# Designs tried in a protein design chat: miniprotein binders against q96jn8r1131to1294. Part 5

Target 1, 164 residues: q96jn8r1131to1294
Amino acid sequence: TLEFLENHGKNILLSNGNRTATRVASYNQGIVVINQPLVPQLLVQVRIDFLNRQWTSSLVLGVITCAPERLNFPASACALKRAAWLLRGRGVFHNGLKICEKFGPNLDTCPEGTILGLRLDSSGGLHLHVNGVDQGVAVPDVPQPCHALVDLYGQCEQVTIVNP

## First folded at step 3 (miniprotein)

Design dS10
Fold by ESMFold2-Fast, scan of step 3:
Structure dS10 (fold): chain B 164 residues (1-164), chain A 80 residues (1-80)
Amino acid sequence: as target 1 above (164 residues)
Amino acid sequence: SMKVWILIRGDSPEEFKKALEELIKLAKELGAEVFYYIDGNTLFIIVDGIPEEALKKFAEEVEKLAKELGYKVEVEIEED
């Protein structure tokens, strides 16, 4: 059963059996991680439940390769550097650098109700799924083990894990 | 080290970047490395290479200007 880990960013409150994450303050400190490794063919999906238009940017998602169970999460996922491959806006980021300038839809403009998915293919390529549609390989050769990460940044104040 | 990300959203991100020319020049004179890019209607400014107190001051001045000109602004601190 997929759940968010009880170790999470300081502004997160988990509910609904640890399947819903709500950021209760500010715009940051909103990192959550799925409780089991992202193994090939596992599709992890979250639904955007609530957007607060007071803020500028929105949700970031991706993978981390460090052990998340006792990690002191930084204010934003971008600070994870070498441990993280992240999708933010239209970009793909690793180690503080934009490694792809335009991939998939703009995550800053996805409306409430959007379902975002992460999946590894059999060759270790990380795929983004948007409302059931595979956007292709965002990151090739992801190191393993890795864990799916969602950063409830900015506008995105609530997400819920959705089973296929 | 500390890096500061400043995200400014509004109707004219390129025009707002012009309004920041004086502040960017001053930061560079202090030894800062300043990057920017525009993604949609959002201007991203990334600054590092100077002491933490100077980075915070720069971010505060950008935030003040953004507010005066009707832009939304978020500041994010990134530690290495």
Scores: ipSAE 0.005, ipTM 0.212, lowest interface PAE 13.9, mean pLDDT 83

Design dS11
Fold by ESMFold2-Fast, scan of step 3:
Structure dS11 (fold): chain B 164 residues (1-164), chain A 80 residues (1-80)
Amino acid sequence: as target 1 above (164 residues)
Amino acid sequence: SMEVTIYIDGDSPEEFKKALEELIKLAKELGAEVYYWIDGNTLLIWVRGIPEEALKKFAEEVEKLAKELGYKVTVEIEED
C-alpha cells in the first residue's frame, strides 16, 4: 500500500491510513516521504487539499536517494545537502543548487485540488505530472533506488496520496 | 526593547531572502517590524517590536537556515 512513512517532519500529522499528511504548525518542518521506492513505471501522486494563502511559497516535491526510514529531516527540503533533486516554484534543484531555471508550472501557484505526480521513465528521467499531464523530464539520470518526497512548505498545509 | 540585526553572507543574497519570505511573514504577523536590504553579497535584516523571546527565536531560525544553506551569519542584539 502506498503511504507516507512514519518518519517525517515534526510538524506533520498523518491520518487517513497514513495517506494524508497535515502540517499542523508554522510554515516548515513538513517533509514526508512515500513508503516505497520510486521504481520505473510507478506514478506517485498527491493532491493539494488545503492552502493557507497567508504564506508566500508552497510545496516542494522531488526525490532523495538516501534511505528515508531513519533520516533526520531538516526544517525545509531545500536544506538537504545529500542526494536530493527538488522541484520548487519553477526551479529544479540538486543538493541545494539550482540546475534549471524554468520547468513546468509554478508550484507556488497551483490551487487546491491540483494533483502532482512523480514518475521515473525507463532511462531514469524524473517526470513531473500535473493533473495527469506529463510535464516532461525535470531531471535526467536519477540514481536508484530513490524515494519520492513532498515538503508541505508555506501555503501547502495538507496533501493526500491519490491513485493514478 | 530589543532589536536584532542579522547579516547573511553568501553567493546569492536575493535567493536567500526568498528562502526567508515565510519566516519574515510569520514575524510580521506576530507584530514585528522587519526591514531588509542587500549590500553587495550581504543580506541585512533588522527586526524589532515583538517580545525578546520571539526575536531570539527569529534570529535562531534565520541562523539555522543560513548554515543549512551554506551561508555565513552574524547576529547583533541591541538591548535598550
Scores: ipSAE 0.006, ipTM 0.298, lowest interface PAE 11.6, mean pLDDT 86

Design dS12
Fold by ESMFold2-Fast, scan of step 3:
Structure dS12 (fold): chain B 164 residues (1-164), chain A 80 residues (1-80)
Amino acid sequence: as target 1 above (164 residues)
Amino acid sequence: SMKVYIFIRGDSPEEFKKALEELIKLAKELGAEVVYRIDGNTLWIYVRGIPEEALKKFAEEVEKLAKELGYKVRVTIEED
């Protein structure tokens, strides 16, 4: 069963059998990682449960290729300087460097109830799914093994893993 | 066998907790264990040890009060 790992950002509280992540303080320290590697054809989905409009930016999601069980997470996912491919706003980032200006919808404006998915295709391409709709390849040829992560940054204070 | 987590965010979590004191007292009289924590603008409450129906009623009353006072609230019910 897909769950969030017990190793997570300082401001996270896990509940609902580790399937719901809530950021209980501030705007950062909200990184969570899925408990199983993202292998080709596995679709990992989270639903945005709660947005706080006090903040301007919102959640970030993507993959890391380092082992997550003992990783000391930075305050935000975009501060990761190695082994990270992230979707933030409309941008695609590799190790903190923007590699695509405009991909998919603006993640800073997705409403509560939006379901966001990550999937690898058979060639290692990372896909974003939004409410069941494949947005295409955000990152080609992601190294294996990799792990799906969500950063409950800014507006996004709660997400829940949902099954396809 | 069930437990409830309640997450409440707003400008005065200490004041909101005071508004909940009668509701918390009633839950404790039913035998509930009630734990709370305030962190920044957030109050979270953990309740267990009473029947599921009573836990749901408690959560509903907290949610109603939070919404009336302009607080944001999230409730999670799971196996203890």
Scores: ipSAE 0.000, ipTM 0.088, lowest interface PAE 21.6, mean pLDDT 82

Design dS13
Fold by OpenDDE base, second read of step 4:
Structure dS13 (fold): chain B 164 residues (1-164), chain A 80 residues (1-80)
Amino acid sequence: as target 1 above (164 residues)
Amino acid sequence: SMKVYIWIEGDSPEEFKKALEELIKLAKELGAEVEYEIDGNDLVILVRGIPEEALKKFAEEVEKLAKELGYKVYVFIEED
């Protein structure tokens, strides 16, 4: 069963069998990691449940290749400087460095109910799915094992892991 | 009390630092307490301790300053 790990950002409260993450304070400290590593053809999806429009920006989605259970999470995913591939806005980032300017839809403007998915292909390419539609390869070669990461940042206050 | 959240989108930490200094200066001139955090390309500033009318004036100055510095800012005022 896909769940969020108990090791998470300080402002996160887990519920629904650890399948729902809610940021209960401020705009940051909202990183969560999914327990099972991504394997080829496994589609991991989260639904944006609630947005708080008093903030700007929104969730960050990506993967980490370090051990998630022992990770000391920074206040935001943007501060991850190693072993991190992240999607923020329309950009793709590796260890904090933008490696792609425009990819897929703007995550900052995805409405509530949007389902975002991550999937590795057989060649190690990381795909983004939006409402079931494959947006293509965001990262061409991701080291394995890797874990899906969601940063409930800014507007994004709650997400839930959903089955395909 | 009233508080203001200020979001500034920028490019480099150094430019953020400069903008932050200016914003803090403005806020303190109005008698505000300021908390801030730089996170990636986002600068978030919490301003509290001044009345709503002063916050509105502050917001206007922030926006003006941001424009001069080439930043886009978002200002939100709410009760503390």
Scores: ipSAE 0.018, ipTM 0.315, lowest interface PAE 6.8, mean pLDDT 85
Fold by ESMFold2-Fast, scan of step 3:
Structure dS13 (fold): chain B 164 residues (1-164), chain A 80 residues (1-80)
Amino acid sequence: as target 1 above (164 residues)
Amino acid sequence: SMKVYIWIEGDSPEEFKKALEELIKLAKELGAEVEYEIDGNDLVILVRGIPEEALKKFAEEVEKLAKELGYKVYVFIEED
């Protein structure tokens, strides 16, 4: 069963059998990671439950290729120094470098109820799914094993893992 | 040591830079080094050289000011 790891950002509270993550303070320290590797054909989905428009930017989604169980998370996913591929706004980032200017919908404008998914294809391409619709390959040839990561930054204060 | 990145989307980055004037002045009075970079259409402000706790407070104040003034920013702290 898919759950968020007990190792997470300082401001996260897990509930609902570790399937719901809530950021309870500030705008950052909101990184959560799924408890099993993102293997080909596994679709990991989260629903945006609550947005606080006190902040200007919203959640970041992506994958990391380091072991997450005992990782000391930075305050924001974009500060990760390890091999990390992140979707922020409309951009795709690899270890802090923007590798694609415009991919898929703007994550900063997705409303409450949006379901966001990550999936690897058989060739190691990372796909973003939005409300069940495959947006295409955001990142080719992601190294494995990799782990799905959600950063509840800014506006996004709560997400819940949902089944396909 | 730590550093703070302030990533400002490109519509009016010079106006927001001007609005940050007093916060940047206070950081410099604490000994901060401040650098400005253009990345495509975005302005990036880098602040370093002061204690981690002061950088964290600075970053939070920047996010609050951006919301108040209608600017879109992404602010993050990382090891220098």
Scores: ipSAE 0.203, ipTM 0.608, lowest interface PAE 4.2, mean pLDDT 83

Design dS14
Fold by ESMFold2-Fast, scan of step 3:
Structure dS14 (fold): chain B 164 residues (1-164), chain A 80 residues (1-80)
Amino acid sequence: as target 1 above (164 residues)
Amino acid sequence: SMKVWILIRGDSPEEFKKALEELIKLAKELGAEVEYTIDGNTLFIYVDGIPEEALKKFAEEVEKLAKELGYWVLVTIEED
């Protein structure tokens, strides 16, 4: 079954059989990674459980193509300079460089209860799903194997893996 | 078998845990194993070892109490 890896950011507490991730301090050090590679047609979904409006920016999600089990996570996913494709706010980022200005909804404004999904299509295109709606291809031809990553940054203090 | 995870978040998780003492006592009298931990502003509760209907009732009563006291709550029910 899908769960978060026990290797995670320093401020994360895992619960609910490693299916719920809570950031218990500050605004950063909140990266979690799914325990299985994101293979074509697998839909990985997380629900936003709790937003702390003390902060301005919110969660980041995407994929990494390096092995996550022993990775030393940076304070923020946007500090990853290699092997990373991330969705943050309205933008799509590759290794810290913005490659698309406006894709999908603004992730900084998604309310509690929003379900966010990541899926690879048969051609290796990375799709974002929002509340069950496919937003289209954010990144074409993602190298494999790759792993779904969520950064509980800023406002987003808790997410839970949701089955399709 | 069935197990329940409950996550409660708010201003005073220690105070909320004290408010739950009667519900926890009732669950334990039915043979439940109840464990809890507090990390930051979040109270985590795990309950198993009693019939499905009793677990669901426990979860419902915790949700009612959380709502009355202004806490955020998430209940997750899992089956073996």
Scores: ipSAE 0.000, ipTM 0.052, lowest interface PAE 25.3, mean pLDDT 82

Design dS15
Fold by ESMFold2-Fast, scan of step 3:
Structure dS15 (fold): chain B 164 residues (1-164), chain A 80 residues (1-80)
Amino acid sequence: as target 1 above (164 residues)
Amino acid sequence: SMEVFILIDGDSPEEFKKALEELIKLAKELGAEVTYEIDGNYLLITVRGIPEEALKKFAEEVEKLAKELGYKVTVIIWED
């Protein structure tokens, strides 16, 4: 069963059997990680439940290749110095550096109800899915094991894990 | 050496103060020294002692936060 790990950013409250993450304060300290490695063909999906339009930026989605159970999370996923590949806005980032300018839709503009998914293909390519539609390979050759990460940054104050 | 000065003119709303305190806490976790000075209607916050790129990112995040919330602040990056 997919759940968010109990190790998370300090502003997160988990509910609904650790399947819903709510950021209860500020705009940051909202990193959550899925409780099992992202193995090839596993599709991890989250639904955007609540957006606070007070902020302009929104959630970040991606993978990390370090063990998350005891990780001391920074205030923002983009500050991660570990092997991390992140999707923010329309950009793809690796360890804080933008490696792609325009990939998929702008994550800062996805409305409430949007379902975002991460999946590895058999060649290690990381795919983004938006409302069931595969956007293609955002990052090739992701090292394994890796773990799916969601940063409830800015506008995005609540997400829930959804399965088919 | 590099320092970041944040000048807040007058009273800032509670939500901006909370968000700014979170950014300052992050800077302190990176090893920054933070100093507060109040001069009449101005609050001056100085941040220093971490790598130059981290200070620049801090300054950019403060300006972005102020713009997103519609508050007016002056952020000054001082380098020798």
Scores: ipSAE 0.000, ipTM 0.133, lowest interface PAE 16.0, mean pLDDT 79

Design dS16
Fold by ESMFold2-Fast, scan of step 3:
Structure dS16 (fold): chain B 164 residues (1-164), chain A 80 residues (1-80)
Amino acid sequence: as target 1 above (164 residues)
Amino acid sequence: SMDVIIFIYGDSPEEFKKALEELIKLAKELGAEVVYDIDGNTLIIFVRGIPEEALKKFAEEVEKLAKELGYKVRVLIEED
């Protein structure tokens, strides 16, 4: 069963059997990681449960290739400078460098109830799924092992892992 | 590597962000990623991805502009 790791950003509270993550303070320190490596064809999905509109930016999701159980998380996933491939807003980022201008929907505007999914294809391409719809390959040739990451940044204060 | 987070407090965070457009453009031309957020009267700017000296210079220029325009600033520098 998929759960969020107990190693997480300091503003996170886990509940619902570690399947719900809530950011209880501020706008940052909200990184969570799935407890299993993202292996090919595994679809990891989270639902946006609560948005706080005092903030302008929203959640970030993607993968990291470092070991998450021992990682000291920075305040924001976008501060990760190595081993990170992230989707933020409409962009795709590798280690802080924007590698694609427009991919999928704008993550800063996804409403409550949106289900976001990450999946590796058989060639190592990272796919984003939005409400069950495959958006295509955001990142080719992701190194393995890798781990799915969600940053409850800004507006996004709660997500829950959901089954396919 | 280094990250800089700048908190700017004052009457109009949206207007202050517009005053920063040239500094933000210069940082991006050096390869920086610049992200911002607004919470009430606070503009929060996160900047990274360029050499430490360039990040410090960016923070210094933002502090200088904020002082000239009557805003209060706090800068956090985090080593990665």
Scores: ipSAE 0.000, ipTM 0.173, lowest interface PAE 12.4, mean pLDDT 83

Design dS2
Fold by ESMFold2-Fast, scan of step 3:
Order: sequence, then structure tokens, then C-alpha cells
Structure dS2 (fold): chain B 164 residues (1-164), chain A 80 residues (1-80)
Amino acid sequence: as target 1 above (164 residues)
Amino acid sequence: SMKVVIYIRGDSPEEFKKALEELIKLAKELGAEVEYYIDGNTLWIIVDGIPEEALKKFAEEVEKLAKELGYKVLVYIEED
């Protein structure tokens, strides 16, 4: 069963059998990682449960290719300068460099109840799914093993893992 | 009166400004006034209107964020 790892950002509280992550303070220190590698055809999905619209930016998600179990997470996923492919706003980022200006919907504007999914295809392409709709390949040839990461940044204060 | 001045020159001043947005929100909640200027590859942000101790803490957080994100910035407190 999919769960968030107990190694997470310091402002995170896990509940619901480690399937719900809540950021309990500030706007950052909200990184969580799924407990299993993202293998081809596995669809990992999270639902946005609560948005605090006091903040400007929102949830970031993507993959890391380093082992997450003992990683000292930075305050924000955008500070990951190695082994990280991230979707933030409308951009795609690799190790802090923007590699695509406009991919999928603007993640800063997705409402509560939105279900966001990550999946690798058989060729190693990373796909974003939004409310069940495949947005296409955000990143080709992701190295393996890789791990799905969600950063409860800014507005996004709670997410829950949901099954397909 | 004191102000914090942030200067960045590089390929991504808009991205660094984006990274600062939440810190700027925290400063505004304390009553800060914020002004910024972008010209080509340069960004200037000026923050004032809050107590000296809050300005110093804000400057420290900006420097930590810049270091964490790999940006080269000048952050300094000006007394006028």
C-alpha cells in the first residue's frame, strides 16, 4: 500500500495511516515522498484537501532519483539542485533549471479536490495526470530508481494519497 | 529609518523574485512596504516599514534562501 515516508519536511504531520500529509506551520518545510519507487505503470495520486489562500504559490510535485529514507530535505523542493525533476506552476524544472515554460495546468491555481498523479510510461517518460486526464510527457527518460515527491508549499496545506 | 535592499543580477531574476514571494508575504503581514524593479537581468527589492529586528531577520532569511537556491545576491541593510 502506498504511504508517505516517515522521513519528511519538519512542518509535516502524517495521519490516516501515513496517507494524509498536513503542513502545520508557515509556508515551507513541507516535502513528503512516497514509500515505494515509482516503477513503470504505477500511478501515484494525491488529492488536494486544503488550500490556505493567504499564500501565493502552491503544491510542487515530481520525482527524485536519490534515496529519500534518510535525506535531509531542504525548506523547499526548488532548492533540490541534484537528482530532481519538478513541476511547479506551469513550469518543468530539472535541478533548479527551468526546462519547459508551459506544461499542463497552472499548479498554483488547482482547487481543493483536484487529484494529481505521477506515472512513468514504459519508455521512462514521466506523466502528469490531472483529475484522471493524462497531460502527456513532462520529462523523458527519467533515471531509475526514482521516487515520487510532493512539496506542500504555500497554499497547499494538506494532501491525501488516493487510489486510481 | 532602515530598509533591506536585495540586488540580484543573473539569468533568472523573475525566478528568484518568485522564490521570495512567501517571505515577502510574511514581511507584509508585519506591516512592511515592498518595492521592486526589474531591468533586463537585474532585480532590486526594497523592504522597509517594520522594526529593525524584523528587518534583520528578514535579511538573514533572504541570504539563507539565496544560498540554498544557488543565487548570487547582495542583501544589505541601509540606514538613511
Scores: ipSAE 0.013, ipTM 0.459, lowest interface PAE 8.1, mean pLDDT 86

Design dS3
Fold by ESMFold2-Fast, scan of step 3:
Structure dS3 (fold): chain B 164 residues (1-164), chain A 80 residues (1-80)
Amino acid sequence: as target 1 above (164 residues)
Amino acid sequence: SMEVFIYIDGDSPEEFKKALEELIKLAKELGAEVTYEIDGNTLLIWVRGIPEEALKKFAEEVEKLAKELGYKVTVIIEED
């Protein structure tokens, strides 16, 4: 049973058995992490439930390779300086530095109802899935164990874990 | 339009933010919205609402000051 960890950004409220995360204030402090390591063959999916068009940028997702249960999360996932591989907009970021300019669709323009997925392949490649469509390998050779992270940033104020 | 996020890492993020007060004031006088947050050793500045050229100049001045004062800076530009 996948759910969000109770350790999360300060603006997050968890509901629906810790399967729904809502950011209740501002634009930041919205990081949540899945309660199980992202192991090969596990597809972790979240649905965008609510977008607030007051903001320009939207959610970030990716993986961290540090233990998340007691991590003091920064205001934004992009401020993570260690052990983080993130997808934001069309970019791929490692420890806050852009390592790929254009990968997959622009995450800042995904509408409500979009289902975003993260999966490791058998070679340790991190894949992004958008509405069931595999976008390919965003990051090769992700160290393990790693943990799926979603940052309810900017426009994205609510997500829900959905089963494949 | 364009939004700029500046992440500044170093020993005293509160002191660095104080060093930026004049640049932040100038950006606000140009009509910018400026938001900041300090978490541990990281200062995040989010700036938006002014033309692209002015946003880029702001980021360049922050980078210059950070380098002079021994801070590491990462600038992330987001466009609609």
Scores: ipSAE 0.000, ipTM 0.182, lowest interface PAE 14.2, mean pLDDT 84

Design dS4
Fold by ESMFold2-Fast, scan of step 3:
Structure dS4 (fold): chain B 164 residues (1-164), chain A 80 residues (1-80)
Amino acid sequence: as target 1 above (164 residues)
Amino acid sequence: SMEVFIYIDGDSPEEFKKALEELIKLAKELGAEVTYEIDGNTLYIVVRGIPEEALKKFAEEVEKLAKELGYKVWVIIEED
């Protein structure tokens, strides 16, 4: 059973059997990580439940290749300088460096109810799924083990893990 | 010490910096060190040297202003 880890950003409250993450303060300190490694063909999906239009930027998602259970998370996922591949806006980032300008839809504009998914293919390529549609390979050859990460940044104040 | 790192992606980083002038002035009056750089379409601002709560309030005001003006803004508050 997929759950968010109890090690998370300090503004996060977990509920619904650790399958719902709510950011209860400010706009940051909202990083959550899935409790199991993202193994090939496992599709991890989250639904955007609440957007606060006070903020301009929104949710970031991706993978980290370090062990997350005791990781001291920064205030924002974009501050991760090692072992991180992130999807932010339309960009793809590796350790803070933009490696792709435009990939998939703009994550800053996805509405409430959008279901976002991460999956590794058999070659280690990281795929983004949006409302069930595979957007293609955002990052080739991700090192293993890796862990799915969601940063409830800015507008995105709540997400829930959903099964396929 | 705490540090706020702000980067703004947009068509007119110089104009957005002008819109931030009053907030930057207030931060400096509180004793903050403020640095900024413009690289292409990105404005980078770093603020440090004032209490964490004041840094967080500064970050919140910058995000509100960015929303008002239609800019994309990333704000990071980190121990430096």
Scores: ipSAE 0.000, ipTM 0.174, lowest interface PAE 13.5, mean pLDDT 80

Design dS5
Fold by OpenDDE base, second read of step 4:
Structure dS5 (fold): chain B 164 residues (1-164), chain A 80 residues (1-80)
Amino acid sequence: as target 1 above (164 residues)
Amino acid sequence: SMKVIIFIRGDSPEEFKKALEELIKLAKELGAEVVYRIDGNTLIIYVRGIPEEALKKFAEEVEKLAKELGYKVRVLIEED
């Protein structure tokens, strides 16, 4: 069963069998990691449950290749400087550096109810799915094992892991 | 009297401004005049009207936050 790990950002409260993450304070400290590593053809999806329109930015989605159980999470995914591939806005980032300017839809403008998915293909390519639609390869070669990461940042105050 | 000018550059300068709301509020409570503008990807904040030590502390907090959020920051302290 896919769940968020108990090791998470300080402002996160887990519920619903650890399938729902809620940021209960501020705009940051909202990183969560899904327990099972991504394997080829496994689609992991989260639904944006609640957006606080006080903020303009939204969630960051990506993967980490370090051990998530022992990771000391920074206040924001932007501060991950190793073993991290992230989707923020329309950009793709590797260890804090932008490697792609425009990819897929703008995550900062995805409405509540949007279902975002991550999937590895057989070649190690990381795909983004939006409402079930494959947006293509965001990262062409991701080391394995890797874990899906969600940073509940800015507007995004709640997400839930959903089945495909 | 002194002023501090802080340059914050990143992908979402407006969002960073929002992140600074509490710090700005605190500065204003101390009597600071705070003005800002956004130029491209850079948020520029001008703070004056409070003691130099308070200005420095404010700048330090902003710098800390900027680094945490992956923004580039540059601070100038000069005579008002």
Scores: ipSAE 0.014, ipTM 0.331, lowest interface PAE 7.3, mean pLDDT 91
Fold by ESMFold2-Fast, scan of step 3:
Structure dS5 (fold): chain B 164 residues (1-164), chain A 80 residues (1-80)
Amino acid sequence: as target 1 above (164 residues)
Amino acid sequence: SMKVIIFIRGDSPEEFKKALEELIKLAKELGAEVVYRIDGNTLIIYVRGIPEEALKKFAEEVEKLAKELGYKVRVLIEED
């Protein structure tokens, strides 16, 4: 069963059987990682439960290819310099470098109730799903194993893992 | 009570102010007084009238946006 790992950013509180992550302080230190590798065709989905509109930016999601169980997370996922492919706003980032200017909807404007999904296709392409709609390949040939990561940054203070 | 003063320097301070529009509206909805001026290539924003923690949050979001859009930023939080 999909759960968030106990290793997470320091401002995170896990609840609901480790399926809900809440950022309880500030705007950062909110990285969570799914407890099992993102294997081809597995669709990992999170629902945006609560947005604090004092902030402008919102959640970041993507994958990391390093072992997450003892990783010392930076304050923001976009500060990861190794083994990270991230979606932020409309951009796609690899190890902090923007590799695509405009992909999918602007993640900073997704409302509460939005369901965001990550899936690898059979050729290793990373797909973003928004409310069940496949946005296409954000990143080709992601190395495996990889792990789905969500950064509860800025506006996004709570997400819950939802099953298909 | 505290105030925050943010100096944002870059190519187009008018355009950066537009990029901050939603964040400024949120601050005003919380009861903040927001004043700004443009001096050459620098946008200067003054915010007061909300709790210190909210002022810090506002300043940090401005810093993040400035970094993303290629602007330089300096923040001062001081007694009002």
Scores: ipSAE 0.000, ipTM 0.112, lowest interface PAE 19.6, mean pLDDT 83

